# Ledger of designs, part 33: VH-VL binders against Exosome complex component CSL4 homolog (exos-1)

Target 1, 208 residues: Exosome complex component CSL4 homolog (exos-1), of Caenorhabditis elegans (q9xxd2)
Amino acid sequence: MLAETLVAPGDKVLDAIGEYRMGKGLYEANRRIFASVAGFVNVYGFRDKSDNLVQVIEVRRSEDQLDNELLPFHGAIVTAKVMAVGLRFAKCDIISIGDKVYKKRFSALLPKKKLRPLEPELSEPFKNFVRPNDYILAKVCEDAEIKDKFVLSIAEDELGVVLCRGRFGEPMQKVDWNTVVSTRTGKTEPRKMAKVPQKCTLPTQSVA
Short names: E, the ipSAE of ESMFold2; O, the ipSAE of OpenDDE; V2, 0.75 times the mean of E and O plus 0.25 times the DockQ between their complexes.

## First folded at step 18 (VH-VL; framework fv_dalutrafusp)

Design u5 (from t1 with light chain Q55E S56E; at its last look DockQ between E and O 0.40; V2 from the best seeds 0.69)
Fold by ESMFold2, look of step 19:
Structure u5 (fold): chain C 208 residues (1-208), chain A 120 residues (1-120), chain B 107 residues (1-107)
Amino acid sequence: as target 1 above (208 residues)
Amino acid sequence: EVQLVQSGAEVKKPGESLKISCKASGYSFTSYWIGWVRQMPGKGLEWMGIIYPGESETNYAGKFKDQVTISADKSISTAYLQWSSLKASDTAMYYCARFYENYYSYFDYWGQGTLVTVSS
Amino acid sequence: DIQMTQSPSSLSASVGDRVTITCRASQDISSYLNWYQQKPGKAPKLLIYAASSLEEGVPSRFSGSGSGTDFTFTISSLQPEDIATYYCQQEYELPYTFGQGTKVEIK
C-alpha cells in the first residue's frame, strides 16, 4: 500500500528507514524519512551477490515514474534483443513488457542452462537456439549464480525467437519449431522458435 | 587478493610434450573462466582458449584447436596449458588470465607469463 | 573470426600531448570492446571495457568512445608512465580477438 502513494515535499514517508536503502526523492530528519519532491512512493528490490535481499525506497516524480513505472519483474514475459552470444550467457536487452515498449533498455543475461528445461549440461551449441540480432520472447527469472542482472529464460515452449534474419540480413522462414530457412540461400539454421499466436507483434521494429 | 602464479620458463625441443600451470588464489576458482593468451616474440596478443573449471567447459580459437589442451584441477585451483608435440613456432610468452563474464566481459587479472622456447 | 585493426601501429609523442588510437572491427560488435595496456616486460592490464567505461583505478586521462565498427582510445595528456603497447579486444564473438597493438613511446 505504501507503494504508489502520492506525496508532496515534506510529507513523511516512513517513521524509520528500517532495512530499506534510501533512494532518490527522500531525505532524513530526526530519524524520520520525508519526501524531497512531489511524486509517487516506489519500492523495488533485488538479491545481491550474497543472496541478500536489498530493497530500495524512493519517491519518483510523475515524469520519472512514467519512465520507470513498469520495471521488469520476476515472472514477467518480455521481448528482448539478443545483443551478443558469449560463453555461458547470451547478452540481451529487454525492450518491452507485454505490449509496452520501454524508453530505455535493461541489460539481461540468458544463461545456456535456461535454453531448455532440466538440462544444465546442455551439449548443443548456443547458436542452435539464439543468435545476435534475434528478438526473443522470454520470461524474467532467477539464477543461482547471477544476481546483478535481469535473468531470462526461453525454456518454455511459448518462449524463444520471434524474429530473426540470416547472415546476409535476409528474412528467415520457420520450417519447424527448431529450424528456420533463409529466403535468399535456401540454407537452414537452427533456432528455438517461440510457439506464439500469429497475432504477436514486435513493437520495436518492423521486418521488411 | 586475487593472484595467478604461473610455472617457470621452459626450454624444449620440437616434438617434446609440455604442460605449464597457472595457480589461482584469492577467489572461488570454480566460478570464473581462466583463459590463455599467447604473445610471440615482438608480436601482439592472441586469444588461445578458455576453461570454466566448475564445469570443465572449454572453448578454443580455431588456430589452437587440437594443437593444445586446456585443463584444470579444481582441487588445487590450477589451470593448465599443454602440448603433446611442440613446434618451433610455439616459442612465445604464454599468459593465463581470469575472465569475468557478464553483460560486459574482460580479463581482469593476469599471471606473470611463462616463456616457452622451442628450438632445434 | 572478427579481425581487429588498430591504427597507428606505433607512435611517438611528447609528454603532455594528446594521443589517439583507433580500432576498427571487421563487423559490427556493438560496444563489446575492451582496451588493455601492456607496459614493457609486464602482463596486460585492463583500462576500458564496454568501449567507454573506465576500469576502477584507471586515471581519467584515459578515455574510449565508439560503437559498431569504429572505436577510439585517447590519452588526453601523455605521461611518462603511459609508455606501453595498447590493445583493443572484441568480446562480441568467440574467439575474442585482439588488435595487433599500438606501441606508444616518448619522443
Scores: ipSAE 0.743, ipTM 0.881, lowest interface PAE 1.0, mean pLDDT 86
Fold by OpenDDE, look of step 18:
Structure u5 (fold): chain C 208 residues (1-208), chain A 120 residues (1-120), chain B 107 residues (1-107)
Amino acid sequence: as target 1 above (208 residues)
Amino acid sequence: EVQLVQSGAEVKKPGESLKISCKASGYSFTSYWIGWVRQMPGKGLEWMGIIYPGESETNYAGKFKDQVTISADKSISTAYLQWSSLKASDTAMYYCARFYENYYSYFDYWGQGTLVTVSS
Amino acid sequence: DIQMTQSPSSLSASVGDRVTITCRASQDISSYLNWYQQKPGKAPKLLIYAASSLEEGVPSRFSGSGSGTDFTFTISSLQPEDIATYYCQQEYELPYTFGQGTKVEIK
């Protein structure tokens, strides 16, 4: 059932528009219908001026304020898991907003340019900042180039890695704001650590 | 329509230089990566490297680092792969492909390939 | 580098048969895996991305599954036009490596 499905920007809602009229919160790409906003899929019908039944598909926020609070919004501080590090983006899953855990993980991108403040011509690779399986405090922000995913930033000093694992999956211990050490090997690795401790809600199952 | 058109087949001798091209059309050239993939005769696909024309950022597989140069001319929406000195072992089909980068990334459009033959 | 290992290297099946190809990654790559089809003398074509998402225009007889290290590509009913070599590719970490390929032929 399409109705009441929680979606995030970039999520595929339909393979094709079919008989639906596109409502708000959706966009079409390659003949597929995607969510442009976080919310719930809603389908409603009405009769047009010609007395034809029209079905509209849209994405809207819940009538329940509690449900809406679980949706990422611009400016929000979230906890995210780094899933992979790409060329221009780290790929992340938003897990929580503050101490509220989402029912769904929201896909997000952490652009290379959003790793540090000012004009980050990062000559350094992503691995000097974040690695897969790291948990980060990040701010949801807008990016003119990215419209189909949540965009994260850890440029602020209070944002960055809050929990990280080594290459063997072992816990890493914070040495300083830019360095962690493996509890297994004793080797140090670079990380952009969050400087302001904030409460992070991490799923227990995600911390393996 | 998105299209990648590669330059024609090349027959070269060892030690010669070569630059092959991949002309892109039907999309914003500066907004997508262009990757190069090698396929030796009767063998599989090998990721060589990739370029983001908008920023001229390049990444190479270790095997191909310093062995080839990937470049782009955004004014004519063309990516290049070049050798300073060809080897017989460089004989292969070379494909350019557009790389879409997002939460999930993939090569969605491919050139027709350029056959490079290096023989004495 | 992440090593991608496909099995089998080649197979022959009859029209209408179910064909299954496996791809194993040397480490956990989550769902960051793509499948490509390369017909003889042609460039590769994207079939599946994100381990299980079918590319637009690709027939529904093609499917992908798996996560972590083990992935499966399936043709539910092999057709003559499916004669090709199929490749998995990880996009989890640079360099984005391919499997060695699986050649699919018809008996």
Scores: ipSAE 0.837, ipTM 0.947, lowest interface PAE 0.5, mean pLDDT 90
ESMFold2, look of step 18: ipSAE 0.730; ipTM 0.873
ESMFold2 (binder alone), look of step 18: mean pLDDT 94; pTM 0.952
ESMFold2 (binder alone), look of step 19: mean pLDDT 94; pTM 0.953
OpenDDE, look of step 19: ipSAE 0.834; ipTM 0.946

## First folded at step 19 (VH-VL; framework fv_dalutrafusp)

Design f1 (from j1 with light chain S53E Q55E S56E T94L; at its last look DockQ between E and O 0.47; V2 from the best seeds 0.71)
Fold by OpenDDE, look of step 19:
Structure f1 (fold): chain C 208 residues (1-208), chain A 120 residues (1-120), chain B 107 residues (1-107)
Amino acid sequence: as target 1 above (208 residues)
Amino acid sequence: EVQLVQSGAEVKKPGESLKISCKASGYSFTSYWIGWVRQMPGKGLEWMGIIYPRESETNYAGKFKDQVTISADKSISTAYLQWSSLKASDTAMYYCARFYENYYSYFDYWGQGTLVTVSS
Amino acid sequence: DIQMTQSPSSLSASVGDRVTITCRASQDISSYLNWYQQKPGKAPKLLIYAASELEEGVPSRFSGSGSGTDFTFTISSLQPEDIATYYCQQEYELPYTFGQGTKVEIK
């Protein structure tokens, strides 16, 4: 049931409008239905003037629920997992806001420009800062170029990698703010480490 | 409508230089990457490299690094692939494609391809 | 580099048949996998992104599934116009790499 699903702006709600009438808080792009607002998907039905049952799909802002910091907000400190490192962006899943871990993961982008206060040289590879499977402490920020996803920054010294694993899956240990070392091989790797050890709330990996 | 139009087929000799083009239209040229993909005769697709025209940032596959040069001219929404010295082994179809980068990324629009034949 | 291995390299099926192609990555690539269709003498066309999301305008008979290292592309009912070579492509890590391709023919 699509009902009561928490969505963020830019989230796909439906592949197609289908039998539904589009209500508030949604927009259509490429025949797909996306959330325009943060809220819960609601489906309700009514009978039209011809006595036909019409189903409407909408996204409702629950002010009360939103107030409970259920969604990432601008300026919030979040813990995110780096899922992949792209060309301009690292692809991240927000897993917690502050100390609160959420079941729902929010997709986010970490732009290369938001890795350091000063724009890194274009020649510096993303991998020098973050790598896939790293956990980062990041700030949710606004980016005029990115409107459909949360945008993260680790530019502040207190933000950055808080947990990382080596190529063999081994834990990496912090050497300094820019370097980690493999507990298995003893080899060092570059990372932008967060300076303020904040307790990263990691989702309890359901050890399946 | 988004379109990528590539330059025509080329017949060259080993040692010659070549520059082929990919002209983009129907979208903001500086907002998307342009990738180049090689397809040798009867073979599969090979990712060569990619350029972000806005910043002229380039990335190459190791196999193609220093073998080709990818460039772009923003003023005419055109990307280029060039060789300083062609080899017979460079004989292939070359495709340019628009690369959309987001949480998920993909090549959503492709040029028609440019056939390059290098023979003595 | 991440290696993408497709299976089979070629197949022949009848119109209306279910066709399944497999793509295996040399490492975990999550869902960062795309599927392309290349008809003879034509440029590739994006069919599926994010392992399972259909591109706009793509018929519903096409589908993708999988995550991690093993991915599946399916044509639920093969049509004559589906004669093509299909490629998987990972966008998890640079360089982006393609599978070897699977040639689909009709009997």
Scores: ipSAE 0.825, ipTM 0.947, lowest interface PAE 0.5, mean pLDDT 90
Fold by ESMFold2, look of step 19:
Structure f1 (fold): chain C 208 residues (1-208), chain A 120 residues (1-120), chain B 107 residues (1-107)
Amino acid sequence: as target 1 above (208 residues)
Amino acid sequence: EVQLVQSGAEVKKPGESLKISCKASGYSFTSYWIGWVRQMPGKGLEWMGIIYPRESETNYAGKFKDQVTISADKSISTAYLQWSSLKASDTAMYYCARFYENYYSYFDYWGQGTLVTVSS
Amino acid sequence: DIQMTQSPSSLSASVGDRVTITCRASQDISSYLNWYQQKPGKAPKLLIYAASELEEGVPSRFSGSGSGTDFTFTISSLQPEDIATYYCQQEYELPYTFGQGTKVEIK
């Protein structure tokens, strides 16, 4: 019955973090977990990419009780919308993590070098992989040069475009893992399609 | 202190070649794009093209592709705009500018401009 | 290429006046729009990015708003040093085109 316990700054919450992930309002000292603010201990959970239950422990104030969203973290599988394609980055908004749709969007960058694992620089235009208004399945990662935004990768075969529309707003039909065709014009466009269709079917087509 | 210093004004005749320069200082030259912007006399700004010095990667606006060459020399932190054969219509002010690329992107530092005059 | 259309082409206003400039994109560019100021005889200077975010050191009398295709740039109280030509620029899709400019003069 650790949850709902009232704590003050400096109170011990746990002898060890164990299987929990550390959330807001906590800090670690001497391998023990302490409250950094006054409030109530809260425990909540979500399922990661591999369907593992991840439980987060935090301290929340009464006024913060309605704000318990888990932030995107390194290694998380997210669904993102491509907002624009720049020179070396696609500008993306993270919409969901696992099966949970966020209340707000998080800004993210998809670097050109994160489009494929075996080629750090690409000769092909960025648009051959993703385009504005595409929805992608991506992994949150880190980049040494990018400190102020989440960084995404679609390098793995399971990651990539899950939903896209053509110039006239029409549905695009998958031809293969690298090509879609317009249902209106019959013309093809390159894309890097995600190779896990079940993830594409369940979360994306029900959202919008 | 980020600074972009361009080469001096040029007076040329049609058919001559020209290479103008933009020397950068005060930051890591290879980590930012350098773009070129044309302003014809009495007219607005035109995006010409851009270079990422680390890879010499370029991108040109269609009307300037094959009309000019953008290049960089990393060893002296200098970007260049070059014509093989100038035309009278190339008379303009040319600016170099550093381009910051992130989720939002923009030209954050500008050179002083190089006036190029092409006349008979 | 995305065409950026500014309105008006020029304007004259008195010191202290509120000045409004509009910029229209030929397609939806979300909030990927910048505003630059070019004083006579000088290089351009960034004032606003992301349609509404002031660059560091820019006076608070400057502001921007809008998204999609319609954008507005405002000077809340025109000062003599604000005589310049103002340009919008989209950074949604290459080439990153500028508007035609709006020349602001003091009456």
Scores: ipSAE 0.763, ipTM 0.887, lowest interface PAE 0.9, mean pLDDT 86
ESMFold2 (binder alone), look of step 19: mean pLDDT 94; pTM 0.955

Design f2 (from j3 with light chain Q55E S56E; at its last fold request DockQ between E and O 0.52; V2 from the best seeds 0.77)
Fold by OpenDDE, fold request of step 21:
Structure f2 (fold): chain C 208 residues (1-208), chain A 120 residues (1-120), chain B 107 residues (1-107)
Amino acid sequence: as target 1 above (208 residues)
Amino acid sequence: EVQLVQSGAEVKKPGESLKISCKASGYSFTSYWIGWVRQMPGKGLEWMGIIYPGDSDTNYAGKFKDQVTISADKSISTAYLQWSSLKASDTAMYYCARFYENYYSYFDYWGQGTLVTVSS
Amino acid sequence: DIQMTQSPSSLSASVGDRVTITCRASQDISSYLNWYQQKPGKAPKLLIYAASSLEEGVPSRFSGSGSGTDFTFTISSLQPEDIATYYCQQEYETPYTFGQGTKVEIK
């Protein structure tokens, strides 16, 4: 059954669109239909102005709070590990949704434009914000250019790096909201630190 | 079908300027990076640099920084590699390639290469 | 810059043989490694991405494995058409450096 199937960005929904009309939350690639958002596959029908029966396939978010723990839905706050920094994107693994850590990790991208509210600079913007092996508090968002992965944002002040390591793998300490210092070398590095009221720690791992 | 077609072979003298081209087709030119890779005779592949035609963002390997210029013309879906003053050591095959950037990134389509020979 | 070191630089094997090429990164690059094939007089071709994912249309006799610093490329059964130089390439950070290549020949 196609209907009520939980899908993530990049998941194949159909081999071909067939007689369906594409609704929201889907995209087509090589005649195959994929989910562009996390949600449930929904199919509904209606009569058009010519009284033809039209079947629409879409992906929609569940209103059930329990479902929100299954996937990082749009608007969810997640903890992610920065795996690598590319040219336009930082590559991240989502490790938790809220305070719950999952065994399964979700691949995500952090675009340059989602580092700060202002337009990103063209030259190596990530160096001032996040580095590989950093853990970030981020919000799941949508991006028209990225359809097959989760998209993260740390643009809000409350979002950003919560744990970071230096070049030797040593823990870095927060100096201010934009700077950390190596506990090993004493050298400072730029980071966009999340403005959180409580001590920043990784969520407790709970298998779901 | 995605294609990258490069300009023809060049024979130049030291000190001359050169601009070679890579014309892309079959996809949205402004949505993918174009990289340039050098291969000297009998040698391996060298990553030179890359451009994102959508905003002309460029990145160079240190070795090639200020030695070459990478540019793109969106109106004709063409990327360029140019020298202001060629050296004999610039003799090589030059490839352009489409770079797909995602959680995993790679060069998925390549031009046929442009042979540049610089000799007195 | 991240240095990529391949071994061996060249090898000769018989048709049907298992061929193994190794690539070592100078630092941990997770799984951000690609393998390319370059036949004589031709442009490189992508074979493997993400260290172990086979590119569409590539024969199943090609495979990749590894993570971190050590990676392996394998041809399970060498075919005549596999005569080429093979390159690993890291996409962990710019510059996206290549290994020096491994030339594969048939005896």
Scores: ipSAE 0.897, ipTM 0.958, lowest interface PAE 0.5, mean pLDDT 93
Fold by ESMFold2, fold request of step 21:
Structure f2 (fold): chain C 208 residues (1-208), chain A 120 residues (1-120), chain B 107 residues (1-107)
Amino acid sequence: as target 1 above (208 residues)
Amino acid sequence: EVQLVQSGAEVKKPGESLKISCKASGYSFTSYWIGWVRQMPGKGLEWMGIIYPGDSDTNYAGKFKDQVTISADKSISTAYLQWSSLKASDTAMYYCARFYENYYSYFDYWGQGTLVTVSS
Amino acid sequence: DIQMTQSPSSLSASVGDRVTITCRASQDISSYLNWYQQKPGKAPKLLIYAASSLEEGVPSRFSGSGSGTDFTFTISSLQPEDIATYYCQQEYETPYTFGQGTKVEIK
């Protein structure tokens, strides 16, 4: 991710194009990518006609012109909202990457096998890790079987629930890294809490 | 292409055991859930439970838990619904259906149904 | 368990009429709602998923709307082949309960 780097014509921008598509203001020489104009590096994304996620890298004349949204990419740390918990997947919406809130949400799946770092048969129900309306810190990852949606992991200790509410909408307080308690009822619920918070941004939910 | 073929109608007496089948073809059997849906005479649809044949994971609706057993045999691409001791109240049509689980989930293919009649 | 309540339980309408069926969930289920059609003597068939998305091959006269707890299924111009019982189903949490059904008949 080289966004906002100032470059001049002839500066190397990347050692290899990798998974990016080459945009304006760049050229390739000797398998390396160079700026063809002076400006700031910008990365933005879109879905192609086959619904594949494509990220484009370019050089723009002004940093103010770097307001394009960056699509979630493999290895990115995102904040997502759990929308529902299915049988093999939690259904999630990606709402932000780092501290930048997206203008729209991206559908994602959190597989049961991505809840903890060891992948033996899990005996615990999915609800012991995440529940609907939880906000989670997660990593975007690859999956051999799932190709049509973003796939998330909370397996690392630093990933997991960062905000959750109880059945009455009340705040929940962390008791330990696997347990929260209702501020209203005093009853506990299991969750996989994120152990080391990272920067994340949650949108304001205003309706009426 | 995708097809679910259920075993034929059954007439049984209370107390007898029964195992009905749902044979799948035209897709990867171990990669989709198979669910069972009951429809009592003149009544609506009831979700009974579901199995993932890939690892035999099951989930039952509470009223059917411990009343029926859902199983699958991967080697012949067949799911089963079975009772150890039938009751007259088990008289119904039973459907198997393939459940697609993704961000949105649904039953996309259904068997033709198996009518089970339990009477003395 | 989440209860799904359909209304009406039955209706009769003329060919060409607009038909509306409602489904109410006992709690917020977002848009995790499906609609199925069951013709007499046949297995159910998926028509709509995600509250409003038409399954492949489903005629455009069928539509769905709603989110949260209140959902609507509409046939814009009833055809003779639409005689069936229609069911909503939530897929928000197990058990994935169905509504009681709405029987649609031609006058």
Scores: ipSAE 0.803, ipTM 0.910, lowest interface PAE 0.7, mean pLDDT 86
ESMFold2, look of step 19: ipSAE 0.778; ipTM 0.901
ESMFold2 (binder alone), look of step 19: mean pLDDT 94; pTM 0.946
OpenDDE, look of step 19: ipSAE 0.837; ipTM 0.948
ESMFold2, look of step 20: ipSAE 0.764; ipTM 0.893
ESMFold2 (binder alone), look of step 20: mean pLDDT 94; pTM 0.951
OpenDDE, look of step 20: ipSAE 0.855; ipTM 0.949
ESMFold2, fold request of step 21: ipSAE 0.772, 0.779; ipTM 0.896, 0.900
ESMFold2 (binder alone), fold request of step 21: mean pLDDT 94, 94, 94; pTM 0.950, 0.949, 0.950
OpenDDE, fold request of step 21: ipSAE 0.882, 0.856; ipTM 0.956, 0.956

